# Designs tried in a protein design chat: VH-VL binders against Cytochrome b561 and DOMON domain-containing protein At2g04850. Part 2

Target 1, 131 residues: Cytochrome b561 and DOMON domain-containing protein At2g04850, of Arabidopsis thaliana (Mouse-ear cress) (q9sj74r43to173)
Amino acid sequence: QQASIAWTYHPHNATLDLCFFGTFISPSGWVGWGINPDSPAQMTGSRVLIAFPDPNSGQLILLPYVLDSSVKLQKGPLLSRPLDLVRLSSSSASLYGGKMATIRNGASVQIYASVKLSSNNTKIHHVWNRG
Short names: E, the ipSAE of ESMFold2; O, the ipSAE of OpenDDE; V2, 0.75 times the mean of E and O plus 0.25 times the DockQ between their complexes.

## First folded at step 1 (VH-VL)

Design d16 (framework fv_diridavumab; at its last look DockQ between E and O 0.05; V2 from the best seeds 0.00; counts 0 for: pae E 12.6 > 2, placed apart)
Fold by ESMFold2, look of step 2:
Structure d16 (fold): chain C 131 residues (1-131), chain A 123 residues (1-123), chain B 111 residues (1-111)
Amino acid sequence: as target 1 above (131 residues)
Amino acid sequence: EVQLVESGAEVKKPGSSVKVSCKASGGTFSSYSISWVRQAPGQGPEWMGGIIPLFGTAKYAPKFQGRVTITADDFAGTVYMELSSLRSEDTAMYYCAREIPYYDFWSGSLDYWGKGTTVTVSS
Amino acid sequence: QSVLTQPPSVSAAPGQKVTISCSGSSSNIGNNYVSWYQQLPGTAPKLLIYDNNKRPSGIPDRFSGSKSGTSATLGITGLQTGDEANYYCGTWDASLSGYYVFGGGTKLTVL
């Protein structure tokens, strides 16, 4: 799986701006990126942004979630709690070549986010996955 | 309200360089692409390149690759375009423009344009 | 010379309809959203149509856009003398490392 991340930290307001680069593996798939403040080896409890096709239009959607064991990422819309939006100031996603590009095996996606970090955080554990 | 303001007009000699700034106000500066577009007298616009300030990553049109450098200063809210090895054919109006804010990056919908600034290359 | 081909000029009488074509390829129009720009004399280009067929706020509905295959079309109905301008299509081109391209432009004359 090839993935990359770029970021800029703004100390005056404790804000991290980032972009995650990933690829889809199917036309009905998803690509997600997030952080887990508790455990780097575990997806449950992660605060994630998930890009996937709108079932109706096929357009790229980006939605925030806090994952738990009941969330099904492989089929249909993701049904989970939203992120604490006080800490997520902005987010977006795009396919390589714009929205006319289709979600398919190998399609590249970028997930952008601006996240306010909690005080005294010295580490951020990143997670990502796709289906 | 998004506003884009280019730096003032410049007169340059062939072989020199010019650096034009674009100060952005309104909206989230680091989250949107900023493009540079030039238009020679009597000609259509030409996209030179653009940058997403969040990444500092620029893209360039093939015609300008190697002669143009686009950078961003997130602290200043400013994007810069530097064009080197100037020729008389670089005499043009230079615009900065922003991608439409409720759409994805690099979709090519330039919804806000500066007023432009003239660069004249004359010996 | 332009990657996107437009007719150099079109003309029509006030009140008529005109269409302006923009022909490209699968690397640009075929796989990417098309925008249209109006440029009145002495001004910067102004976004007229985005996302193939959508209008920004303040653009009247007599301006329309459409796309079929590798071609895009700007339609203008109820022509007015104030519509006399240059019109450019624009889109992302995915060839090479990817870049934005404009059409060569179409001068609309209202007679």
Scores: ipSAE 0.006, ipTM 0.532, lowest interface PAE 12.6, mean pLDDT 76
Fold by OpenDDE, look of step 2:
Structure d16 (fold): chain C 131 residues (1-131), chain A 123 residues (1-123), chain B 111 residues (1-111)
Amino acid sequence: as target 1 above (131 residues)
Amino acid sequence: EVQLVESGAEVKKPGSSVKVSCKASGGTFSSYSISWVRQAPGQGPEWMGGIIPLFGTAKYAPKFQGRVTITADDFAGTVYMELSSLRSEDTAMYYCAREIPYYDFWSGSLDYWGKGTTVTVSS
Amino acid sequence: QSVLTQPPSVSAAPGQKVTISCSGSSSNIGNNYVSWYQQLPGTAPKLLIYDNNKRPSGIPDRFSGSKSGTSATLGITGLQTGDEANYYCGTWDASLSGYYVFGGGTKLTVL
């Protein structure tokens, strides 16, 4: 399954509404989308939303993360925290097939986000990955 | 199993351009960065550049900046490398390879390689 | 000419151990993961070691990698005739907006 992004930018209020379409590669995997304010195609320094299964229920969870250079050196789990440089007004995630769908290899996920941009910034560095 | 299938061998005149394609078989490029690496006879591999097909964002080695163009179709199954102003020194095997990044693009190893496309430049 | 420096050649008898060095700088090996590639005659490079010291599936534990500072080392124990090949180190260089760099390669001859 291929990934894709759909978005609508609203110039009147500088709001970006987007939907990222990704695919899991394993039942315990993750799918992430975000924005790097400084550099394209780099997770490090990015503000990301990561979708993954709840370890207890298996239900889809979406949490925000601020990635920095230390991520590459970490062996422990990432700690979710509110996004700072990216003004996220709303976010959600859903699996194709609805709430009864299970995360597995090939499972499709949609990540929705609404981001408030600066009035003079129309260039966004999107980042994404999965594991 | 994912395989990278490259286009056929090319014979070109100096000053012309060549465009090589790389297509994924058994998978897609959508979640990965695809690199182009060439190897002249008797020499080591040389990274030319790469692209993230999903975003269409390409990166080039300084040596080839301005002379190489890497593109991909939409949410690509195929990546292209075009090299212009060919010279005899461009005679080499041209490989496409898939990068599997850790947390960053442009940080991972090249895990899957095509069989290569021979490009010969001669007058 | 290569950004990463390797010895041109190494040789040893079957069963012995060999090491191949790879020397770089703070902008490449110093800050990024090192990979090693094996290239048998007439074939494309094959990933042998990634992330300094990790082996892909199918790579025997005779192959090992290490990194210290701005240098990396590939170790091969129990040398076999089939190990005769060219070996290249590779990593990302953070300079000039970032690009991948290879070593000049080391020809391993099994005596």
Scores: ipSAE 0.006, ipTM 0.641, lowest interface PAE 9.4, mean pLDDT 88
Fold by ESMFold2-Fast, scan of step 1:
Structure d16 (fold): chain C 131 residues (1-131), chain A 123 residues (1-123), chain B 111 residues (1-111)
Amino acid sequence: as target 1 above (131 residues)
Amino acid sequence: EVQLVESGAEVKKPGSSVKVSCKASGGTFSSYSISWVRQAPGQGPEWMGGIIPLFGTAKYAPKFQGRVTITADDFAGTVYMELSSLRSEDTAMYYCAREIPYYDFWSGSLDYWGKGTTVTVSS
Amino acid sequence: QSVLTQPPSVSAAPGQKVTISCSGSSSNIGNNYVSWYQQLPGTAPKLLIYDNNKRPSGIPDRFSGSKSGTSATLGITGLQTGDEANYYCGTWDASLSGYYVFGGGTKLTVL
């Protein structure tokens, strides 16, 4: 519902710097942003960064995932189920430069990421969700 | 800042199993992955596998698949590596090491290492 | 042999420059970031370079890294006796569902 994105492309090194703004549904929820190098705006197959509060400390954590058919995104705590995690690099893109995830006013988060694009492909198929 | 402390040295017989622990302190335990790397005397390091304690997800090197099990106790801040069917070739220093957490759990950057635990397999 | 190949040894005098190569394939160095580790006698390996060319805090700028195609290089300038150590490259290999691999190692002797 409430989400926005800002980005800057750097042609000299084929990198795309992104800043994603998202809002949590609940204080214990999660917000995710990612790219799908193979399919436009499709969640399955996406390489995502998911922001969520650590259950032990309450501090915001930013972690990478690959969303495959075994991952079911639900409302509430993402950590209630194990995930099959794989490396975020692919032949068409690498998500490598995550920066700090910051909560604004307690209800939203900023996710900073850098994407290395393969070949001359300057297109990204980005997705986001929350739970 | 992050400190990794392995359990004490072990001497084992061929065919037995060994379970080594790695206690992590400093930072949030759940925010990074822990790898196990061994080094035989006079040899280079060899990655055995790793775990993401937050999710309980483990990944193993092909050479050790079926013989190694890596588990985590998030409450205790401890990761375990159990190696079964021990052979003399398993005599080595066993290290736990943290991977840099902020952009990729399998980032390829083992930035903090424990001091290592010696496991000797002899008859 | 090892998946990543390094020369077994290299030597140089104090104050000189040395380079250590690490050669792989498209499944590892060609498509992944490379790290370098320094191992002083009797110690655990220490991260020296990550993401091909970045230094962790506390690593002096006389250590540098680079990558071209399926090969990576560690450069050390202004050699000091304290640099005498084994050096290992490391990266992920995408084959066999993915696993981390280290190079065979290079022993640097400071003459």
Scores: ipSAE 0.006, ipTM 0.542, lowest interface PAE 12.1, mean pLDDT 73
ESMFold2 (binder alone), look of step 2: mean pLDDT 89; pTM 0.924

Design d2 (framework fv_diridavumab)
Fold by ESMFold2-Fast, scan of step 1:
Structure d2 (fold): chain C 131 residues (1-131), chain A 121 residues (1-121), chain B 111 residues (1-111)
Amino acid sequence: as target 1 above (131 residues)
Amino acid sequence: EVQLVESGAEVKKPGSSVKVSCKASGGTFSNYAISWVRQAPGQGPEWMGGIIPILGTAKYAPKFQGRVTITADDFAGTVYMELSSLRSEDTAMYYCAREGDFWSGYYMDVWGKGTTVTVSS
Amino acid sequence: QSVLTQPPSVSAAPGQKVTISCSGSSSNIGNNYVSWYQQLPGTAPKLLIYENNKRPSGIPDRFSGSKSGTSATLGITGLQTGDEANYYCGTWDSSLSAGYVFGGGTKLTVL
């Protein structure tokens, strides 16, 4: 099990809380999760949260980025599934199992995001990848 | 709060190369992508390329592929743009600019003041 | 030769309203967020609008943006002499030549 996702929907404010779990394949690798709000069937244009270790300190960094065809995030399997989404409202990430000091092969990361859903039931796909 | 400080004006001969630097002041480039944009006299801005310093990932506009190289020296402080095989058409103001928020897509929210590059024989 | 088409110039009197158009294609404006930049003579461009219709902190609400299909518009109400500048639209182009693209620019003259 290299990746999983959990979610909770809050109907009173039409908000979906997500928790994505990914696993690094190397100590200097990255894990990304994202959404394409404009073109659900297109990978290009996806808004991605990329988690990776700082080369200087080894601490985990979470960087938001728009996925473009020139960014080589296709080193691992791409996983996607449909969900109703209008926009993301907040995000954060942490290392599952505790310590921030080092990242080992097999270390896991949790990416948390809250999303505002459309009342018109527009469907959007999320994606994830790693390298 | 962050400012982008660019290197000084350059005068170069045709066929040479120029390397312009962009340094973050009051912040770092650790969580940002940096774009290079040029503007020839009397013309509009033209995107040359960009880099995510901490990922080492650079992308170039097709017009400049093969002539432009964008690098970062410490992943957090300074970004460089080197343009080779200079010709008179490369005479322009060269700007570095910081990309903005993830949810808003690509846009440049903080700009350097520009570096004038003149190519003359 | 610009990928995004803008009128070369527009003019209006102080206190009036003006709109500046920006036309593209499905691979750029049609598929991506549009930004607008103001450039005063001798200065670097300044971000006015991002994500089609949002203003950065410090930009007055008399500046507005909108997008419909493959076109975007910048609206300026209550024109002031200090608004006289060049205005550029910009967006990502998702085609095989992917990269950021700017419009040709519109010179706003406040009469």
Scores: ipSAE 0.006, ipTM 0.544, lowest interface PAE 11.5, mean pLDDT 71

Design d3 (framework fv_diridavumab)
Fold by ESMFold2-Fast, scan of step 1:
Structure d3 (fold): chain C 131 residues (1-131), chain A 122 residues (1-122), chain B 111 residues (1-111)
Amino acid sequence: as target 1 above (131 residues)
Amino acid sequence: EVQLVESGAEVKKPGSSVKVSCKASGGTFSTYAISWVRQAPGQGPEWMGGIIPIFGTAKYAPKFQGRVTITADDFAGTVYMELSSLRSEDTAMYYCARGPEYSSGWYNFDYWGKGTTVTVSS
Amino acid sequence: QSVLTQPPSVSAAPGQKVTISCSGSSSNIGSNYVSWYQQLPGTAPKLLIYDNNKRPSGIPDRFSGSKSGTSATLGITGLQTGDEANYYCGTWDDSLSGYVVFGGGTKLTVL
């Protein structure tokens, strides 16, 4: 399909290793994946990785991002704004401190991330979208 | 197993630029953060910036924003740091350091190069 | 000068215990994990502690870390002459779009 995810949870260090597979809607589009490590059922506070191609080189850029009520990834297409895509996470501990990488293969993208879960909550709800 | 090998010592004039390289071997290069940390004689370390090679996007410390450029050649397994508009206070040992090998902060430096001396004098 | 504050020096005899403090603010230690580094004369720093209190493989259990509020502590027990070094704390500071900060360092002398 358009998206899939593979993951492994490591209880010894409360770390979630994952690989998210997505597809771009357009060559200049973006793909995002995220999780809220503190409140898994809520969108607000989610730590999100947004992948998008640099317009000059075509190389993928991956940026950590925290969703708050003023910036929301929606179920439908999000009108992407350049400033929103380059906004970095205001919290570095759980996302910028983990392993992360992104790889493009044609219209598809893979996002690899290692996220530390502060609450040890086993109810893990991820969010993703593209634009 | 993991090694970071830095380029040789440099002597530069004030106002010039210097470009130092860091070649990584052993383990996965592309997905780990590589940072540049300098240490002036008799002083503590200061972080200049870093890059995750698969991104191609660098992040810089505020003090160095605008005169440092960090780039990666993923094929060559090499990260570069170029510092421009050199001043005498840029005389320091320059280290490359790798980010987390375990699920911890991007800034946890588990492997370090041996350091490259850069001397700026007229 | 340094964003994180450490005592400039500590000293003790072989076999004794020492603690080295590291003080910051809510934007750095208060919000992020702390690492500790050992730097022997003429060498690059070496990671001793990560994620506040964890040791990398090969680091003896004589070295320990802790964090409370905006401060962190490195503990060294059973002091050996080979522990004479500079010790630095480090963390992430969320201000100014984020960057790595280090302490000013503590010289440990084993008398």
Scores: ipSAE 0.006, ipTM 0.525, lowest interface PAE 12.5, mean pLDDT 72

Design d4 (framework fv_diridavumab)
Fold by ESMFold2-Fast, scan of step 1:
Structure d4 (fold): chain C 131 residues (1-131), chain A 124 residues (1-124), chain B 111 residues (1-111)
Amino acid sequence: as target 1 above (131 residues)
Amino acid sequence: EVQLVESGAEVKKPGSSVKVSCKASGGTFSSYTISWVRQAPGQGPEWMGGIIPIFGTAKYAPKFQGRVTITADDFAGTVYMELSSLRSEDTAMYYCARSEGYSYGFYYYGMDVWGKGTTVTVSS
Amino acid sequence: QSVLTQPPSVSAAPGQKVTISCSGSSSNIGNNYVSWYQQLPGTAPKLLIYDNDKRPSGIPDRFSGSKSGTSATLGITGLQTGDEANYYCATWDSSLSAYYVFGGGTKLTVL
């Protein structure tokens, strides 16, 4: 409801293409999605993509992080303006050789990613959160 | 080119607290993690902790847990490190340094831009 | 005391090759990426190597890094007098809470 995911698996190159749909809690909030490519059943070590608005430029930023059991994600300071449709795409951004992009429209956000899965582990455990 | 500008030298008495600031010049903190690293005279560097300024999320080395607090006044402004219950052994150079992202497995946690350091002297 | 062990000193003549070792455990070097820092007297540390073997822009290729098991090595070829400095390895340690840790340092003397 508040979040959904669409994905396509390409077995020839062990690549997962996905689009995560989320909703911000507030105009200055963040939305994150991730997987653990090395150990899919564990949250610690997960590679997370976090989308949030840059307070200086107002543009949506997408940053990758690795979850550490001691890290707690929190939202930034509130902004007073509505979120508009903004597309971010970077040819230099990658997650284990994949590509990343994000789009927002009002309170909703889409995170696009392509990730390469280990040939020894075809199970995927994904996580998401927001603040 | 981004520079990290640290506050000026401090001389403190044992038992007091010190608060050092770090501000980006020529750029922002929005896409980075900021760490605090200290170095006592004649010793190697020691990581105290780091913060992701846009989230306000801080992590501390076990040795400093409970005595150090790292904060940011907003996502693109200034990062602070406050050390309490000062002892003579806290006499050191205190550096702030940046790294891209917070990661020990995906991105390097290599600190590529460093402040010039703030000297803190604790003496009776 | 450092959990990452480096030799306290190493020396070589100009033009020679030198290697600096860094030994840890499975909870740090064995499972995490290693960085190397150069520190000239009176200056802040400078990032020399990240992700075990990658160089930041501006670092010459005579500096190299490698990792095998629980040990990492910094290599310097074509040694120059300006390389005289302290060198530190660094990585995450996850055994007693995750935190970033530096090695004890190696003083490189040229000449």
Scores: ipSAE 0.007, ipTM 0.534, lowest interface PAE 13.2, mean pLDDT 72

Design d5 (framework fv_diridavumab; at its last look DockQ between E and O 0.07; V2 from the best seeds 0.00; counts 0 for: pae E 10.8 > 2, placed apart)
Fold by OpenDDE, look of step 2:
Structure d5 (fold): chain C 131 residues (1-131), chain A 120 residues (1-120), chain B 111 residues (1-111)
Amino acid sequence: as target 1 above (131 residues)
Amino acid sequence: EVQLVESGAEVKKPGSSVKVSCKASGYTFSSYAISWVRQAPGQGPEWMGGIIPIYGTAKYAPKFQGRVTITADDFAGTVYMELSSLRSEDTAMYYCARVDTAMVYYFDYWGKGTTVTVSS
Amino acid sequence: QSVLTQPPSVSAAPGQKVTISCSGSSSNIGNNYVSWYQQLPGTAPKLLIYDNNKRPSGIPDRFSGSKSGTSATLGITGLQTGDEANYYCGTWDTSLSDYVVFGGGTKLTVL
């Protein structure tokens, strides 16, 4: 359950560069990092980037998701969509081991993101989870 | 100092198999991927596949899928590449090379290469 | 035939500057870091540039790399006779199945 995050904030352009470090718990699992604009330590309401294996190729994919209450109520498939409330300028993910790595229990993943913040925003509520 | 020491030259008949070894030392063996890259005479490098010892998983280039097997012995600090159903076109220098396992994808250390000659 | 395209050869006199191009596509150079390798006659390839423009320890600043779009460039200034070699670009292709790709190589001749 080890996870960590490193970041650099650039005050001149109000940009937050970060790298989240997580681990998969299964070959078909997922690892997510994001920001909750409303509340800390809750995935609900968060705007997240989720890393998971492509069902066909097994390659690592990173997609954005908005995890609002409606998502939980709809017991349907979660569909990726552009983030709102969070201004994501860039993102990427990689496995420790690079392109030759295989997603499995214990596999380490790095999620990189660059987020544009409002000039007066000094607090960010980071969230993460895995499954 | 990182060192990749490969096994000796091989001369093989068509249809046979060859197994080349690469002994790695001077770094944490399990933490870095080892790839096999071959180079036919007068041609550029061609990636065959690689293995991450800590994961025990190997990936292969599409061209060699099903014909190449890459394995690792953590105790011996050695990676092996076995190529089956050899053809004359498999005649080449076979290099093992270390791959950075972080964000960067490059080969920072190379073995001296193993010559494999396939001839009738 | 190589996934990445390089000019077959370049040449220049000692002290001059040369550039070696490497062209690919969105699925390789466009999506991944480019590395460059020098191969002297009778030797294994040697890493010159990684992450598009970074030099490993021991590589002089005469060697430089850049990337733009789906193309990469290796620059060599102050050309020396010892720079005569084959140069290869490399990266990963993220098409249907991820795999490492190399250029066809460029032979640099020092006149």
Scores: ipSAE 0.031, ipTM 0.642, lowest interface PAE 5.3, mean pLDDT 90
Fold by ESMFold2-Fast, scan of step 1:
Structure d5 (fold): chain C 131 residues (1-131), chain A 120 residues (1-120), chain B 111 residues (1-111)
Amino acid sequence: as target 1 above (131 residues)
Amino acid sequence: EVQLVESGAEVKKPGSSVKVSCKASGYTFSSYAISWVRQAPGQGPEWMGGIIPIYGTAKYAPKFQGRVTITADDFAGTVYMELSSLRSEDTAMYYCARVDTAMVYYFDYWGKGTTVTVSS
Amino acid sequence: QSVLTQPPSVSAAPGQKVTISCSGSSSNIGNNYVSWYQQLPGTAPKLLIYDNNKRPSGIPDRFSGSKSGTSATLGITGLQTGDEANYYCGTWDTSLSDYVVFGGGTKLTVL
C-alpha cells in the first residue's frame, strides 16, 4: 500500500486521533495529509501536515499548514529549494491539538495527529498528496 | 555550540524604519525556524513573527502585520527583521530566538538582544 | 495586556518551594503545549520547561512543570538566591490567528 489511514473518534471532546501511513516517491520528496474542517470537499482551506527531510541533516521535519487559493504544489523533489508554495497559517496548530509526531522507516512515514472537530460535523473527508 | 548574534543597537527617529539582523551558527541553519521577540522596558515578551528558512515562509503576529518584514539569507545564515513607521512604543530589546520546526511552540536558544530606541 | 495571566510576584525563603501559575483559555493553554522561561536581570530569557513538563539538558530537577485544563504551573523546590528572576509562561494561541503568546511575568524574590 502506498497510503493508508487509521483513526479513532472521541465524542466526549470532539477529537479525531489519527495515524497516516504514506510513502515518499523520492528520498528528497514530501508527504502530506489533511482535512478541511470548514468545507470538507475543498482542497483550498485544508489544514495539512507536511513531512519532508531536511536537506542538510536528513532529519524529518513535520509542519502544519493551511492551503489557500494561491498555493501551487510541485510534483517531485524539493532539492535545494524550499517547499515555497505551501504556507504556515492561522489555526493549523490548534486544530491538531498539540499532538503531532512523525516516524520514518526507509521510504515510508507515519504521521500522528489529533484533530479538533466542530461537534456538529459527523462526516469528515481527508486528503493526501506527495511530491 | 548554538549561537544567535543580533546586530548592534539602533537609535531612530519616529516615522523611520529599522532593520536588525540575527547571525546563526553552530547548527544546520535550515533545520530550525527563527523568531523575533521584543521586550519593552518593564514589560513581558511579545512575539513579532518568525521565518522558516527552508520554506522561505514568514508568519507575523496580528499586532505587527503590515509593519514588520522578516527575511532569511540562507547563504549568510542570517535572518533579518525590518520594522517600519516607528513610534516611541517600539523602543525595546529585540531578540532573535530559535524554534524547533516540528513544534513551533517554544524557543530553545535566544540571542543576547539588541536595543532599538525611538526618540525625537 | 498579556493574553496569559500570571501573578505579578511571589516570594519565599532559601530552601523552600514556590509555585507560579499561568492561566489561559481553550484557544491557547487548553489545546497546546506550555513552555516556561527564566529571565535573570540584564539577560535574555532562558528556556526552563517545554512540552508542559520536560526539562532541557542542564536544567536541574528542582524545576518542574504541569498543566491541567486551561492552566499551567511552574514549580521550584530548594530555592536558591540565584533563582531570583522574572518567569514567563508561553504557548500558541489560535483565537484571532495562530501566534505565540506569553504571560505577563512573575517576579520571584528569594528573601
Scores: ipSAE 0.006, ipTM 0.548, lowest interface PAE 12.2, mean pLDDT 74
Fold by ESMFold2, look of step 2:
Structure d5 (fold): chain C 131 residues (1-131), chain A 120 residues (1-120), chain B 111 residues (1-111)
Amino acid sequence: as target 1 above (131 residues)
Amino acid sequence: EVQLVESGAEVKKPGSSVKVSCKASGYTFSSYAISWVRQAPGQGPEWMGGIIPIYGTAKYAPKFQGRVTITADDFAGTVYMELSSLRSEDTAMYYCARVDTAMVYYFDYWGKGTTVTVSS
Amino acid sequence: QSVLTQPPSVSAAPGQKVTISCSGSSSNIGNNYVSWYQQLPGTAPKLLIYDNNKRPSGIPDRFSGSKSGTSATLGITGLQTGDEANYYCGTWDTSLSDYVVFGGGTKLTVL
């Protein structure tokens, strides 16, 4: 269940590059990481990246969401946008073990993101979860 | 080179529907949002909605919710916008536009636009 | 839908400087990135400024952007007759439903 995050901040373009490290607990599960600029103690309103298996192909998918009170994983239907505090400029996810890796209990995943930060804000509250 | 090409101009009667296509090329179609923006004569742009093709489901401006449908065909590299229950006030230039990232913020590439005219 | 407010027109002589304002609220300009667009007569809008103050490749340094509170400003120095156009600000509105809003536009006349 142990998760970790590594990051590098680039002051010249106000960009935070990060990699979140997590593990799946089920072949049909998910792993999510995100930030909540407005509510540091809650997932509601968070801008999240969620990694999960494509139900048709079984391949790793990474999709962005803005969570609401239901906090359920669904394949889109929203266009997510960071508030003026942060902006997601790129993202990806990969499984440890290369192209032959599969999602299963204990499978390790990396979620990479590049986030543009607002000059108004010097603090980032992040959240993560899995299921 | 990124290119966005809207389908041809249309003349429609009030109460009908119009479906405009936007053929995208020169980039990875599924990963970038495409929006529809219209501009009535003498007015500023008005965002109607957008879609990230890998999601398959669109987001709409409140003004157009219930009248507009935006879909994407990843195989064809094409986004469609259908506007129903047309009124004369819907007479405008309709543009498709691309967002520079997967999250909608600003529009870095625009089509040339296509005219929809609604008159009885 | 929230509407961003711009002056309907501005003018200045060639070589001069002009600024174009864009006024909004905390749910749009105050908390979100602002972009600016130039629309020459008979053409589609063209991105001039993104992320409040950044220029895409090919946009000269004489175009600049800034933001303070709930207001944004486009600055143009060294005015040229080719700068005559409509200029629009745009941003994300997050009050009820996330959606894009634009200003009504400012017609720049170089005279």
Scores: ipSAE 0.006, ipTM 0.575, lowest interface PAE 10.8, mean pLDDT 77
ESMFold2 (binder alone), look of step 2: mean pLDDT 90; pTM 0.921

